# VH-VL binders against o27280: the designs that were tried, part 461

Target 1, 266 residues: o27280
Amino acid sequence: MDSMNVPEVLEIKRIVEESESVKTFIFSWDFRREVRPGQFVMVWDFRDEKPMSVSLIDPVRSEIGISIRRVGEFTDRVHGLSEGDLLGIRGPYGRGFELMGRDILLVGGGIGMAPLAALADEATARGMRVDALVAARTADELLFLDRLEAAGVNISTCTDDGSCGFKGFAHERLLTLEENHDMAAVCGPEPMMFQVMRILDERDVPAQLSLERYMKCAVGICGQCCLDDTGFRVCAEGPVFWSQELSRVREFGRYRRDPAGRRVPW
Short names: E, the ipSAE of ESMFold2; O, the ipSAE of OpenDDE; V2, 0.75 times the mean of E and O plus 0.25 times the DockQ between their complexes.

## First folded at step 22 (VH-VL)

Design cf2 (framework fv_cemiplimab; at its last look DockQ between E and O 0.92; V2 from the best seeds 0.87)
Fold by OpenDDE, look of step 22:
Structure cf2 (fold): chain C 266 residues (1-266), chain A 118 residues (1-118), chain B 107 residues (1-107)
Amino acid sequence: as target 1 above (266 residues)
Amino acid sequence: EVQLLESGGVLVQPGGSLRLSCAASGFTFSDYGMTWVRQAPGKGLEWVSMISGSGEWFYFADSVKGRFTISRDNSKNTLYLQMNSLKGEDTAVYYCTRGDYSYPFDYWGQGTLVTVSS
Amino acid sequence: DIQMTQSPSSLSASVGDSITITCRASRKIGHYLNWYQQKPGKAPNLLIYEASTLQSGVPSRFSGSGSGTDFTLTIRTLQPEDFATYYCQQHLSTPYTFGPGTVVDFR
């Protein structure tokens, strides 16, 4: 029986503290169920359910990792869990990243690095050259640096306060990097992604961007994650979109909708 | 009709502080990022600062970083520019304009003159 | 930072003339270039955005073209109200920078 829409109760195998506010929860995974970087799972703590990106895909260890930033009640509860505790996981859902070419640029901001870290692993495993621009507000919010380095990723960092790497924003740092890439993958705050996308567009670098929206059903039914004008469902047509697709999305980088469907500006 | 009205421009001594305001009307204020652009007397235009619709994202020119802060009150349809540690080179007409990283600067106020002089 | 230049710095023309102003960016900026018109003692007005898109309400005699580093603003059949200073502005990345301006005065 196809159980893709039924949460599987899984034991937290390990917890990795990525930063003060981010933890990665590791689960045993049956890889007969395919999972791709950029896809998300619905995490159920038996009270509420939230979409989370897959940040680790390890076929060798038969594990996946889900990185969760502590930002609210649900994540507070999850962050209170220990190894051995249980969570419900259903999925994966959505469209993940596509890899093409030999040289790939990753641009991530904050927790946006989660899906990109998984992508980095896949790309490097395929023998691709991976450059990663990792952005955060402060040095202590930079994620996955050691992991990326271990994978052979060429890392460039930038922080808003200059506490690590380039002082400034990701798009500003990117402008100073004149490397040619066959494709780019971007994930982070939409103001960052929007500005990064313009630079990548100018450079004629094919770009994929991962969006975050309120997703309830994860199966394209409820419409809570619909993007204005296009009708794109982030959970079905996304969360990974090509830049050409997002160029048609009026709300991208400008606003989002909250759980009540109200417009919330960035 | 979209209208932007700057205020607060006065004569101030070097090292002084000043807060500019921009009252917006004729559009949904929160739907747009806002930008400050200044123009020294007889000179060209200089981008100063930008703030997103929610106010959570903001950017500054290097020339004003650490000295200026930008904010907005969407309930009052007002944009602000707090200018501290003012210098002579900050003397300019300051324009409030609708636009951000995603929109061109399509509407401008008439500007308010800030003069920094001893 | 992206540096913007304009040429000429000033030009004299007559009503009815066709004029062209050039803007150059220090690096490629794609089509992310805006043109503004400013009259003495007045705020700038947006004319063209994204290199070639005419802002609503702007006369069709104004047109923009170009991509990469070189851009042009053309005013066909110059009208008396067109005598002003024109600025280009890159909208690719912060800090957004303007050209030095081109003064169009009457001959």
Scores: ipSAE 0.936, ipTM 0.966, lowest interface PAE 0.5, mean pLDDT 96
Fold by ESMFold2, look of step 22:
Structure cf2 (fold): chain C 266 residues (1-266), chain A 118 residues (1-118), chain B 107 residues (1-107)
Amino acid sequence: as target 1 above (266 residues)
Amino acid sequence: EVQLLESGGVLVQPGGSLRLSCAASGFTFSDYGMTWVRQAPGKGLEWVSMISGSGEWFYFADSVKGRFTISRDNSKNTLYLQMNSLKGEDTAVYYCTRGDYSYPFDYWGQGTLVTVSS
Amino acid sequence: DIQMTQSPSSLSASVGDSITITCRASRKIGHYLNWYQQKPGKAPNLLIYEASTLQSGVPSRFSGSGSGTDFTLTIRTLQPEDFATYYCQQHLSTPYTFGPGTVVDFR
């Protein structure tokens, strides 16, 4: 219980530069603390603490990786760290992805590919057929392509500017893809996820989608990650939800709430 | 009562440019995505462009992609459509409507006529 | 692009009639189909969204049904104010295409 609520200080073992704006920080990890794809950890830089998705789960090497996009003050400071520097990690928290059937579709936008890369490793290790639709604004921002290819994943890409693969948005590319999947896992910008979910619903493909909301405690006590009308807590009942659960959530795809409780549109 | 009022429709030459405006009232403008729909004289409805509540997400029909841009100013409760490189087939009444990928198009303005001819 | 068709292109009817208008999509669109009414010189009005859900303030004589590729708008006990053009519109994915319209005229 104490280790779940207090950060463990860990040394950054390796840093992988995934793109100009995304780095993966790798730590030694004791897998008595089980980690599943789609769960998150709270990363503490001794000044502030933010939730981050786990992108690498390697029990053989006793390592986890956490992929972080430079987007603000906290992530700027973390990106300035070097191998050997220290970070606090607490967790993992939340409900991860659940694998079903033989044929899975992954749909990831930007940094949302991080937890899906971890899921792809697990799915291929189980002998599943994995298709991935990897979306970004530009070719330089497509993440984990080499890793996915090495794992045997069948990759389709799309970029807003058309610099790689299909020119357009993930939901537009999805309309032209093969429709025979047993399940889907989706992570990325929430407007993308909403539009992708609508197509998957039409195809009767069960989908799991990973939401992001403001978090403080990460263990379900403070209520800061609650979703309107349902009371679902993203840190406890999520961050991964089934599409059937999200159909009951009015705010999904439409808005979020800031720390003061104000409605913020997507 | 929700009200949407388009303005800026005029006669222009082919190749010209024009900016349409849509003034919104009676609702919290930033809470809703917005859409432009056009109707050529005597013809049906054609979806043109859509923008999210924050303005960060926007979409276009292929017929206007690269020529039109959509924007909004949430402090002024105003939606814009910038139309460049206008063609005869752009001649239409342009409607402003409330809705996006997550909401049906539930409130409409009365439209503004754009005519493109030599 | 998902193409939408409507049948009939026009029809004549009397007050009190029950009429149906059909809409077909070029691919399955699930239940993501809206219906709009437009009177001459006026903007469209939303009648039905998600195939069968009536918009607030729409009389119960309007109903929508269907899923997949084939959809129907039904107007029971036609009233004088119902003589208008009716459009279907898919809402599955961008671009959000409309049907060509059905004109309902007084006979």
Scores: ipSAE 0.765, ipTM 0.897, lowest interface PAE 1.4, mean pLDDT 91
ESMFold2 (binder alone), look of step 22: mean pLDDT 93; pTM 0.953

Design cf3 (framework fv_cemiplimab; at its last read DockQ between E and O 0.96; V2 from the best seeds 0.92)
Fold by OpenDDE, last read:
Structure cf3 (fold): chain C 266 residues (1-266), chain A 118 residues (1-118), chain B 107 residues (1-107)
Amino acid sequence: as target 1 above (266 residues)
Amino acid sequence: EVQLLESGGVLVQPGGSLRLSCAASGFTFSDYGMTWVRQAPGKGLEWVSMISGSGEWIYFAPSVKGRFTISRDNSKNTLYLQMNSLKGEDTAVYYCTRGDYSYPFDYWGQGTLVTVSS
Amino acid sequence: DIQMTQSPSSLSASVGDSITITCRASRKIGHYLNWYQQKPGKAPNLLIYEASTLQSGVPSRFSGSGSGTDFTLTIRTLQPEDFATYYCQQYLSTPYTFGPGTVVDFR
């Protein structure tokens, strides 16, 4: 087995409270093991293991950040941890985002901003112009705004309740924004991503979207994260997909499968 | 055979409330988002509201936002439209249709007439 | 919001005729357009989706074309049952909007 598949027990160096439900856990990272925005790691709390997107990549400080939303038992336990506590981390896995052009649009919803925040850092470091549309249900769920602003990202916000920025959904706000982007990266709830992808398609903007599915092995062998019809494995062929790839995925934006393999509609 | 049957359309006074129902059959109800479309007498079609399969994603036309709510009971294969603060301009035949942001409106009910008048 | 227009608002034709209905969007909407047929006192029926894909069960005499802002519905050999009102609908973004409709009457 590749050494990357053995969880490394790492100490939580810092915890950043991004919102009421989201924390970023910072770890020391040996960058001899390369990691790209859009890739994920498997986080092991010695009881269970879950895939988590990398939200911070800092080679200067030799740190990596994992943003975790509190949504269930596993994440409840992790959110109960403190600095100095230990977690097992293996990876990174999956296909990350590919940067191209000079102007990039990021569209993120909720915790979907996690990988996009990392991508924003890389893009800005490369001297790219970065526009970000950050969406959430409410203002208090908007993530990484200060971080993005500090990086020089041009931020637009939208909230379902209008508590911050545009009142409405990301795809609605997107129509009112400039169209001159060389590439787009999208991550968030699939209903959002589906509709955003449609607009980007209309604009002929190459788009990459990060997909989330139930994942077990992360190494493309168990098949739990396989997408219907195509057989795409989110952990291997993804989680970042080009819009052209996702256009072939019937279930995208429509349903997903739970751990038991049952279809669950969005 | 896919079937959609709307009900609940009646005469109500301005400011009143009404709940419409749409009974679905002939397909796996939860697999599809559902949509309400209305048509005022002698007028064209107007998109009103849309709800995803799970019910978690809901959309409204600006003309009804804040007044109407959409919901569904997948265990009963039923779609609902709760209409509050009704106005004269809400007078229309309300159609239930199968479809959402990812599916065209491929099946329609015969509609139910809602009349808002003093 | 995206406004949809149609032309003509009405037209008269005979059985066997070929007719064309135009739909225009206030902005580019790609191919994200549907066509519906509605007969008096009846619910609409889907004819074409994604601008040019024929809905299952719809006769091949119906066809859709166009992209961007201009779209066309064509009925090549008009049949008696085709006399109805036709609507285009964009679904690029919410709120979804319909064209005002085109009434196809007997000449």
Scores: ipSAE 0.948, ipTM 0.971, lowest interface PAE 0.5, mean pLDDT 96
Fold by ESMFold2, fold request of step 24:
Parts: C-alpha cells; sequence; structure tokens
Structure cf3 (fold): chain C 266 residues (1-266), chain A 118 residues (1-118), chain B 107 residues (1-107)
C-alpha cells in the first residue's frame, strides 16, 4: 500500500518556446497513470517543488506537456534547463474539467490558456464545437493560437492594449460574443474569472473555473490550499470548481491567503 | 465608522491638470477596491474609474480613458485621481466611494467640486 | 456599453403614499443591479444590491424586484426623509452605468 506519491524523475524530451516568458516542457509519459485536462502535477527541480498545469495530453505519442511561465527563482532555474535534463514529476492531482453537451466556450487569460489548450484537444477529438476567447495584456503574450487554430477551434482574441483583436478585458469581449454554449471552462487571473463568471451566470451557462492557491502537500492533508467559508481544498476538491460551488465562496474574486495565512487582496 | 474625505477640487482651465485625493479611515483600506463617481451640476451620476485592493486591477469609463489615471497608496490609506487634458464636460462633483467589481458602492465621501472653465 | 433608463423622470407624492420607480437595461443584466438614494447636496446612499437585497440599515418600506432587463424600486408608506432622487446602476460589466435618476418630490 503506497502511503504517499514520490516524484518520478523524467527526462525533458522537447522544449517549445511559446512566448518570451512561457516554455512548454514535453516528457514521455506512461498513461497507465491517467491524466485529465485541468489536473496538475508537482514539478521538482531537486531543490524545490511547485504545482504546474498540464497543457498537452497525447496518449498516441505517449507524451505530456507542462507549460511554465518565468515568474521567479524556481521557474527561472527550470527555464534554464535543456532537452535531456531531468525533472521530478509527481501526480497528477486534483479534479479536472468535465465535458458536457456539444458546444463549449473556453475563456483563458495568459498562462491560464495552458490547461484549456489540453481541454480543447479533448473536446475537438470528441467532435464538440469549441469557441475560445484568448486574452492577454499584449499580442505577443497570446498563447497557443496556432495550436488552437490547427485543432479547428474558433478563436476570438482580446488584448489590454488592443495590439490584437478586441481592445479591452475578457469579460467585456465576452459580452459581445455568441451566447449559445452548453458549458464554459475558464482559467486565468482570478479577477478576470470572477467577472467572466458573472456574465456566464446571466446567460445560464454551466461554468467550470480553475483556481490557483498555495499548495504544499498536493494530496489534501496539510490544509494550505483550503478556501474560507466552505473548507474546499483546491488541491483535492479542485482546482476546477463549478460556478455554483464558487458562489458559496466569499473569497473568490476578492482575496486569497498567503502561506502564513494572511489575507492578500487581488 | 467608515470615513472617506475627498480633496483637491478647484477651478482649472481647459487643457489643465488636477490631482484629487481621498483619505480613508475606519476600515482596512487594502482589503477593498475603490471607485470614483462624478456628477455634473444638475445631472446624474457617472462612473469614472475603479481600482482593486492591491492596485493591480484598474478600469476607466470611456469618457476619461487615456486622460485620467487612478492610483492608491495603501500605506497612507489614500486614493488618487490624476486628471489631465481637462475639458468643460469634466466639470462635476467627484465622489470617492468604497467598492469595485467585487463589492457594491456602500460608503461615499461628500465630494469635491472640479470646475473646468476659462 | 449598457444603457440604463428610468421611469418616470420625476413624480410628486405625499407622505404615506406608495410609489414605484422602474429601471430598464438595454440588454439582459440578470440580477446585477443596485439602487441608490441621493438627497440634495448630499452623497448617494446604497439602498439595494443584487436587485432585491436591502443594504443594512435600510428601512423595510424599501423593496426591489425584477431581473433581466426590467427592475422596480418600491417605497411603501413614504416618509419625509424619502423625498430624494433615486438611481439604478448595472454591474454586469464595465463600464458600469447609472440610470438618469427619478426625482421624488413632495407635492
Amino acid sequence: as target 1 above (266 residues)
Amino acid sequence: EVQLLESGGVLVQPGGSLRLSCAASGFTFSDYGMTWVRQAPGKGLEWVSMISGSGEWIYFAPSVKGRFTISRDNSKNTLYLQMNSLKGEDTAVYYCTRGDYSYPFDYWGQGTLVTVSS
Amino acid sequence: DIQMTQSPSSLSASVGDSITITCRASRKIGHYLNWYQQKPGKAPNLLIYEASTLQSGVPSRFSGSGSGTDFTLTIRTLQPEDFATYYCQQYLSTPYTFGPGTVVDFR
């Protein structure tokens, strides 16, 4: 009986430069360990361990991809690695996205498009119609556009500075888009997700949103990823939540807690 | 006892600049987003701009976008509105209010009058 | 953006009357609507949020109803302090917008 997961040390098979700040690291993967879009893995660089979203799930080629944005010391070290270098991977963990119906809307902000790209591949493989709203601050930060187009996804873009597509925020663009979807999947900055959820609620579109919180154990025992009010553990009951679950969570869209338990505003 | 106190409203010429301040007390300022709402004399309310608790999420009405900036100093419990390229239609009482995309506007200051006239 | 209209633009009423003010949005906004009261020379006060929820300290003679595009503020048994201008405000999406106001005057 295995009491805890341990990282499996895997070789970096391929590195894709998605933008100046985002790289996708590809690994061979034994799919007896099933992976679902929206689940996460813990990536270990032999010094520290961080949760990362899975952006590519390819059972045919026996590959997974992990997209990592350079934001600090850990991710700087990982971005400095080359093909053939080693990383530890444990997981997957958490609850992934559930597909329903025939028409799905994806709304992604920045690196939040990573798990949605994996979901788009699965949805198109099932024959679903996929619309994606891809948001970023600038045009050169829009992620996965070529991959989504190749998969047959109908893409709308928005950028804060107007350098590509609609000039403005994701929720503002969404207000002007087609309203006929069976479900939505949303991932990105939490203030974006909160405002997008409001519009989806008005349209009566079932929505699943992926939260990000501080994680230590990733298996639901340490309590570091718990949400106020409900006690939901982001690493176990999430990271993907239904919008009706989040409607009971006062902190959603308003604040988070740091590792010391201090309230931090958005 | 939440209190909001605006200051800085004066007469300015068209094309001029002006900075408004709002001093906040009686609550944890950084926990709340803040908003500016204006009201031209004898007219209704117009939402101008809002800023999240951290200061990272900022929104503007189309009528002021590109001319106004909003900021906050959480160490001083103060909200600011920098108004540039002022026009006659910017003449209004400017209210500071507590709230943003995540909260309704539940507490308001008494306002400060900005007059843009030659 | 989302245009808000109000009806009537003004009305005259007596203490003890029951009055109704309507607000219409240019598109569906669900329940994402607030109501404010403003007395002459004073700042607005929040009365109702989420279309129908009374803000703390607001008397029970105030009520809000509606969803979608059409909303109603009702004041039962008007009091002298209720003569004011009333504004609706949508918050479905930025830019947030107010209605033009309804003036409730003492007859």
Scores: ipSAE 0.855, ipTM 0.936, lowest interface PAE 0.8, mean pLDDT 91
ESMFold2, look of step 22: ipSAE 0.844; ipTM 0.930
ESMFold2 (binder alone), look of step 22: mean pLDDT 94; pTM 0.953
OpenDDE, look of step 22: ipSAE 0.927; ipTM 0.960
ESMFold2, look of step 23: ipSAE 0.829; ipTM 0.925
ESMFold2 (binder alone), look of step 23: mean pLDDT 94; pTM 0.953
OpenDDE, look of step 23: ipSAE 0.929; ipTM 0.961
ESMFold2, fold request of step 24: ipSAE 0.844, 0.840; ipTM 0.932, 0.931
ESMFold2 (binder alone), fold request of step 24: mean pLDDT 93, 93, 93; pTM 0.951, 0.947, 0.948
OpenDDE, fold request of step 24: ipSAE 0.947, 0.947, 0.947; ipTM 0.970, 0.970, 0.970
ESMFold2, last read: ipSAE 0.839, 0.834, 0.854; ipTM 0.931, 0.930, 0.935
ESMFold2 (binder alone), last read: mean pLDDT 93, 93, 93; pTM 0.951, 0.950, 0.949
OpenDDE, last read: ipSAE 0.947, 0.947; ipTM 0.970, 0.970

Design cf4 (framework fv_cemiplimab; at its last look DockQ between E and O 0.93; V2 from the best seeds 0.88)
Fold by ESMFold2, look of step 22:
Structure cf4 (fold): chain C 266 residues (1-266), chain A 118 residues (1-118), chain B 107 residues (1-107)
Amino acid sequence: as target 1 above (266 residues)
Amino acid sequence: EVQLLESGGVLVQPGGSLRLSCAASGFTFSDYGMTWVRQAPGKGLEWVSMISGSGEWFYFADSVEGRFTISRDNSKNTLYLQMNSLKGEDTAVYYCTRGDYSYPFDYWGQGTLVTVSS
Amino acid sequence: DIQMTQSPSSLSASVGDSITITCRASRKIGHYLNWYQQKPGKAPNLLIYEASTLQSGVPSRFSGSGSGTDFTLTIRTLQPEDFATYYCQQSLSTPYTFGPGTVVDFR
């Protein structure tokens, strides 16, 4: 068992309020433990632990940022913490995004923009042209717009209610956007990702999509994050999958399993 | 044996409201998204609205958005379409069908006729 | 919105004929096309999804082909129960638009 598999207790260095429901918690990080965009960490509040998106990877400042949406008891408790408070962090885990080519499209829904913001920083640092479609239910839930703009990302927005940008869903906006990209990276609600993947498949754009599933061990042993029929483990073979890999996953876009193993539709 | 039974279609005046129901049986209702498709007399099929298995994701045709709402009660195996501010062009047979963005429309009810006329 | 057209609007045929119906999308839709059959006074039935995959229980005399913008439904050896209206429908993106239909009538 190495230090990545046992939580390290870290002090919250800084908290950024990204929206009413999303905060980014920033920690000092020793980058001998390499972190790649699309990998995740398990955050332990000394009572429970949950997988969380890494949204900032800054080896120069020795900082990592973890973005957390308030959605339940665990995240409510974490959102109640202050700078100087402690959290346990183990990881990173999983397979991150792989960059290819010159032109990349990012499609993010809600908190799904978190790993894509980290990827955008790496892509721009490599000199890639980055287009981002940032989707949310409402304008107030659009994440990381200022950061993406400052990084030189070309941003399109859409909101379900039309309060900012295109009125509609991400896949509907995507249908009207430029079709020439070398690759795409997608993260967000799984119904959004399914519908986006269908359009990217039609365009023959190689796509990587980041899935979310219930996790317990995060190291591939317990089987709690397995995808039906394939046996792919989201914490080990994913969370980032190529669209070709997901074409073999019957549950993708259709259902997930809860901690008790029961089928839950999207 | 999958069965879908629509009800609620009647004659209503323009500007009126009506709720359609679709009773489902023979399958695990909550596992499937559901769709409403309509057909004006003598005309083709028009997609109207769609709802995911959980009820959390829903979609509308532009012609009905803002006037219609779609919902489901998974404990009663029932799909609903609430139609407000009805217009003459809403006159149609309304079909309940099983399917969403991830499944084709594989089972259909026999439809219920809505007539909007003064 | 993705506009769908069908040709012909109607045709007359005899039992035993082989017929084809074409469907065209206003933009590329890959293989994301379904075909439905509707008999007079009845609900539609799914025949084919993803351009060429037969729905369970559909006779092998039905076949679908095409990709991109142009699609074909073929019925070989037309049977009495095949006289109906046929609709294509794109399944690439919302709104899931249907074609206007093709009526296949007795000669």
Scores: ipSAE 0.801, ipTM 0.912, lowest interface PAE 1.2, mean pLDDT 91
Fold by OpenDDE, look of step 22:
Parts: sequence; structure tokens; C-alpha cells
Structure cf4 (fold): chain C 266 residues (1-266), chain A 118 residues (1-118), chain B 107 residues (1-107)
Amino acid sequence: as target 1 above (266 residues)
Amino acid sequence: EVQLLESGGVLVQPGGSLRLSCAASGFTFSDYGMTWVRQAPGKGLEWVSMISGSGEWFYFADSVEGRFTISRDNSKNTLYLQMNSLKGEDTAVYYCTRGDYSYPFDYWGQGTLVTVSS
Amino acid sequence: DIQMTQSPSSLSASVGDSITITCRASRKIGHYLNWYQQKPGKAPNLLIYEASTLQSGVPSRFSGSGSGTDFTLTIRTLQPEDFATYYCQQSLSTPYTFGPGTVVDFR
């Protein structure tokens, strides 16, 4: 029996409060089950199930972390949990990030930094130079700064209101950075990612972008996370896509589908 | 046929406020981001502001940041530009155009003239 | 911000002529460049997007080329209705900036 598709009931080992709205839940993990940055797990609170990116991968401590932003009923319940409480975790699923080269640029917005933080750890462990552009609306929404710094990541910040770092958006800040990188990984709001992707394209920097869509089955069957025109399933072919792949996806950066399958503009 | 019709342009004194409207028709309004571009008399084109389809994402030129707000009502197929603390240099024909970070400005209204003068 | 320049600022031509307008960006902008035409008292019209893609409905005598920092708009066999001001616009990053325009008038 493939245990990947069976939720494992795991105890919350510890909770890290990343911000007012974001918590990282840490679990013991059997690393016989491989997990890669950029992959996601399905988190089950015994009532509902939601896909969440893995934000921490620690083989030394045999732990994984899942960062969850409080945005709705499910996440409200999860945020109400304490250490020692139980959650169901199944996965990991999806295509994670691929590391290449020696110099990597991470561009993250808000909770999008979650998978990138995990990627940063892996990249630094491999001896890569990691630059991270961390974006948020306000300073208090910037995530994982201390963790990234401790990992040796070169951090640039930008905030919409200028409360920390560059005043403006990630793509605007990126434009001012003249660094060359072998690869970029991007995760955040699609309007941000779309604009960042253009800049990376102009610079001929290979880029991977992680998409967020409503995912129900996580195994490429239900079709809820299908991207228009291409038929890409975010849970199967993604959530990490190369920029070349996304360039074929008209939906990207323009709209998404809600749980009912309705088009929702960005 | 795609149509954009701006309105609200009038004479206003410096420090005054004005709200422009752009009525859109001929396409699914919410599918497109919208943009305001202005043109001072005898001058070139200047990007002013952009708003996403949902209205959740918006951008401003530095020259108007903090003074102008952009919004939309998708139920009315209308784009708005609220202009506060108007200055003489804000005098221009303001164009509503369909387009955003992902689309070129492929359709334009005829513009509405805003004159800021004492 | 990305600065856009155009050359020439103005040119005189005759019907039937072939003309070329140049646009330059202060930094590389890839192919993210649009061309617009504006006639006096009228709104601009999109001619070319992404440096070389002709907008639907635009005559084939219009063509765009270039990448990086240097771009060109070419009008072959200039027609009477082509006398106007032409603007380039970078679409790489906000704030989106336009060139100063090139006026094409009668010789």
C-alpha cells in the first residue's frame, strides 16, 4: 500500500509564530519519505483538508514545517491548535523546485516565502549563494528574515508602504538589482510573479514559479486545479513551473478559478 | 465593440479634488486590468495608475502616489480615479485604457480634460 | 525608472515614403515594448506590442523590430492617414514609461 495517499496523524511538535497571521507547525517526519522544497502536503484537521507548502525540511532533526497563513475557517481552526495537538498529513505531492547553478535568486511575497525558505536551506546547504528578495505589504508581514539570515542568505526587503526596505513592489525592487543569477525561484501573488517573471525573462535567468490553486485531490484526478488552455494540473505538473511553461498558460497572472470553478480575476 | 468613455473632467482649483469615471462596454470588464494615462496639453503620454481586474492590486506613478486613488466597480463596468490635492501639473487629458501588466493598452477612451488652475 | 527616448523628435515625409522611428530604453527591456499612434485631438491607438507583434486591424505596412534597448517602428509606403505622433512604451516594469513621441508630418 502506498502510504503517500493515506493521511498520517501527526502530533504538532512545536509551533513557531512567524507573524501575526502566519504560524509554522513543526512535525516529526520520517525522511524515508522524501520531500522537496516546493512540494506541498495535504493538511487534514479531521473536518477539512487543504494543501500547504512545506516551509521547513530538517533531516537532522527529522522534522518538517508547514507554514500556514490565517485566511479562513480552516486556517482559523488550525491556528487555534496547540503543541501536542494532532493533524492529518498526507503527501508530499507535486513537483518541487529544482536547484541549478551556483547563484540562486529567491523572490517571495507574503506566505509565498514559505516554500522558498525551505529552498533557501537546501541551496545554502549545497554551498550555493542565495539572494532573497522578500516582499510584503508591510514590515510585520515579512517572513523568515531571521531564519534566512541565519542560513547565510543575502536578503533584500521591500514593502508596499516602505515600512521596511525598498518602498515598492518586488518587481520594482528587482529591477534595481543588477546581480546575475543562474536560477530564480519565485512564489507569491500572481500579479507579483507575473511581473517578476518578465524581468527574469529579460535577464535570461531561468526561473521557476510556484502557483497556488484550489487543489482537492492532490493526485491529478479531480481536475480542480487545472490551468486553462494547457490542462496543466497544479497538483501534478506543478505547483512549481518553469517560466517557459507558464508562458503558455494564459490564465497565469490574469485569473484563477474558485472552488466552484468560476473565474476570479486577480 | 469595445468602448471606453471617460467623464468628470472639469476646471478645479489647486488643492481641490475630483473623481473621474470611465464607463466600459463591449467586453467582460472584470477580465481586464485597467489603466489611466494622462497627457498634458502639448505634451507626451504619462502613465498614471493601474488596477487589476478584481481591484485588489493597484499601482501608481510616483507623481500621483498618495494623492490619487484608483478603484473599479465591476458590477457597473466602471473605472474610477479619485484625485485629491490636485496641482497645476495634474492638468491633462486623462485617458482610460484597457490593459495592465499583462496586456498592452489596446483600447482607449477619448479622454476627459482636467484643468487645475487658480 | 526606465527612461525612454525617441529619434527623431520629428520628421517630414511624403506619401509613399518609407520611414523609420527609433526608440531607446535606458536599460534592457527585452521585447516588452509597445508602439502607439496618436492623431491630433484623438486618443492613442495601439500599433505594435511586444516589439514586433502587429495589433489586429493595423495595416501591414506597420512593423516593429528590436530587442534589448533599441527598437524601431517602420512604416512602409506612408499613407495620408499615417501622419501623426508615434509613441513607444516599455511594458517591462512599473512605472510604465512612454517615449517623448515622434511627430510625422507632411514634407
Scores: ipSAE 0.936, ipTM 0.965, lowest interface PAE 0.5, mean pLDDT 96
ESMFold2 (binder alone), look of step 22: mean pLDDT 93; pTM 0.948

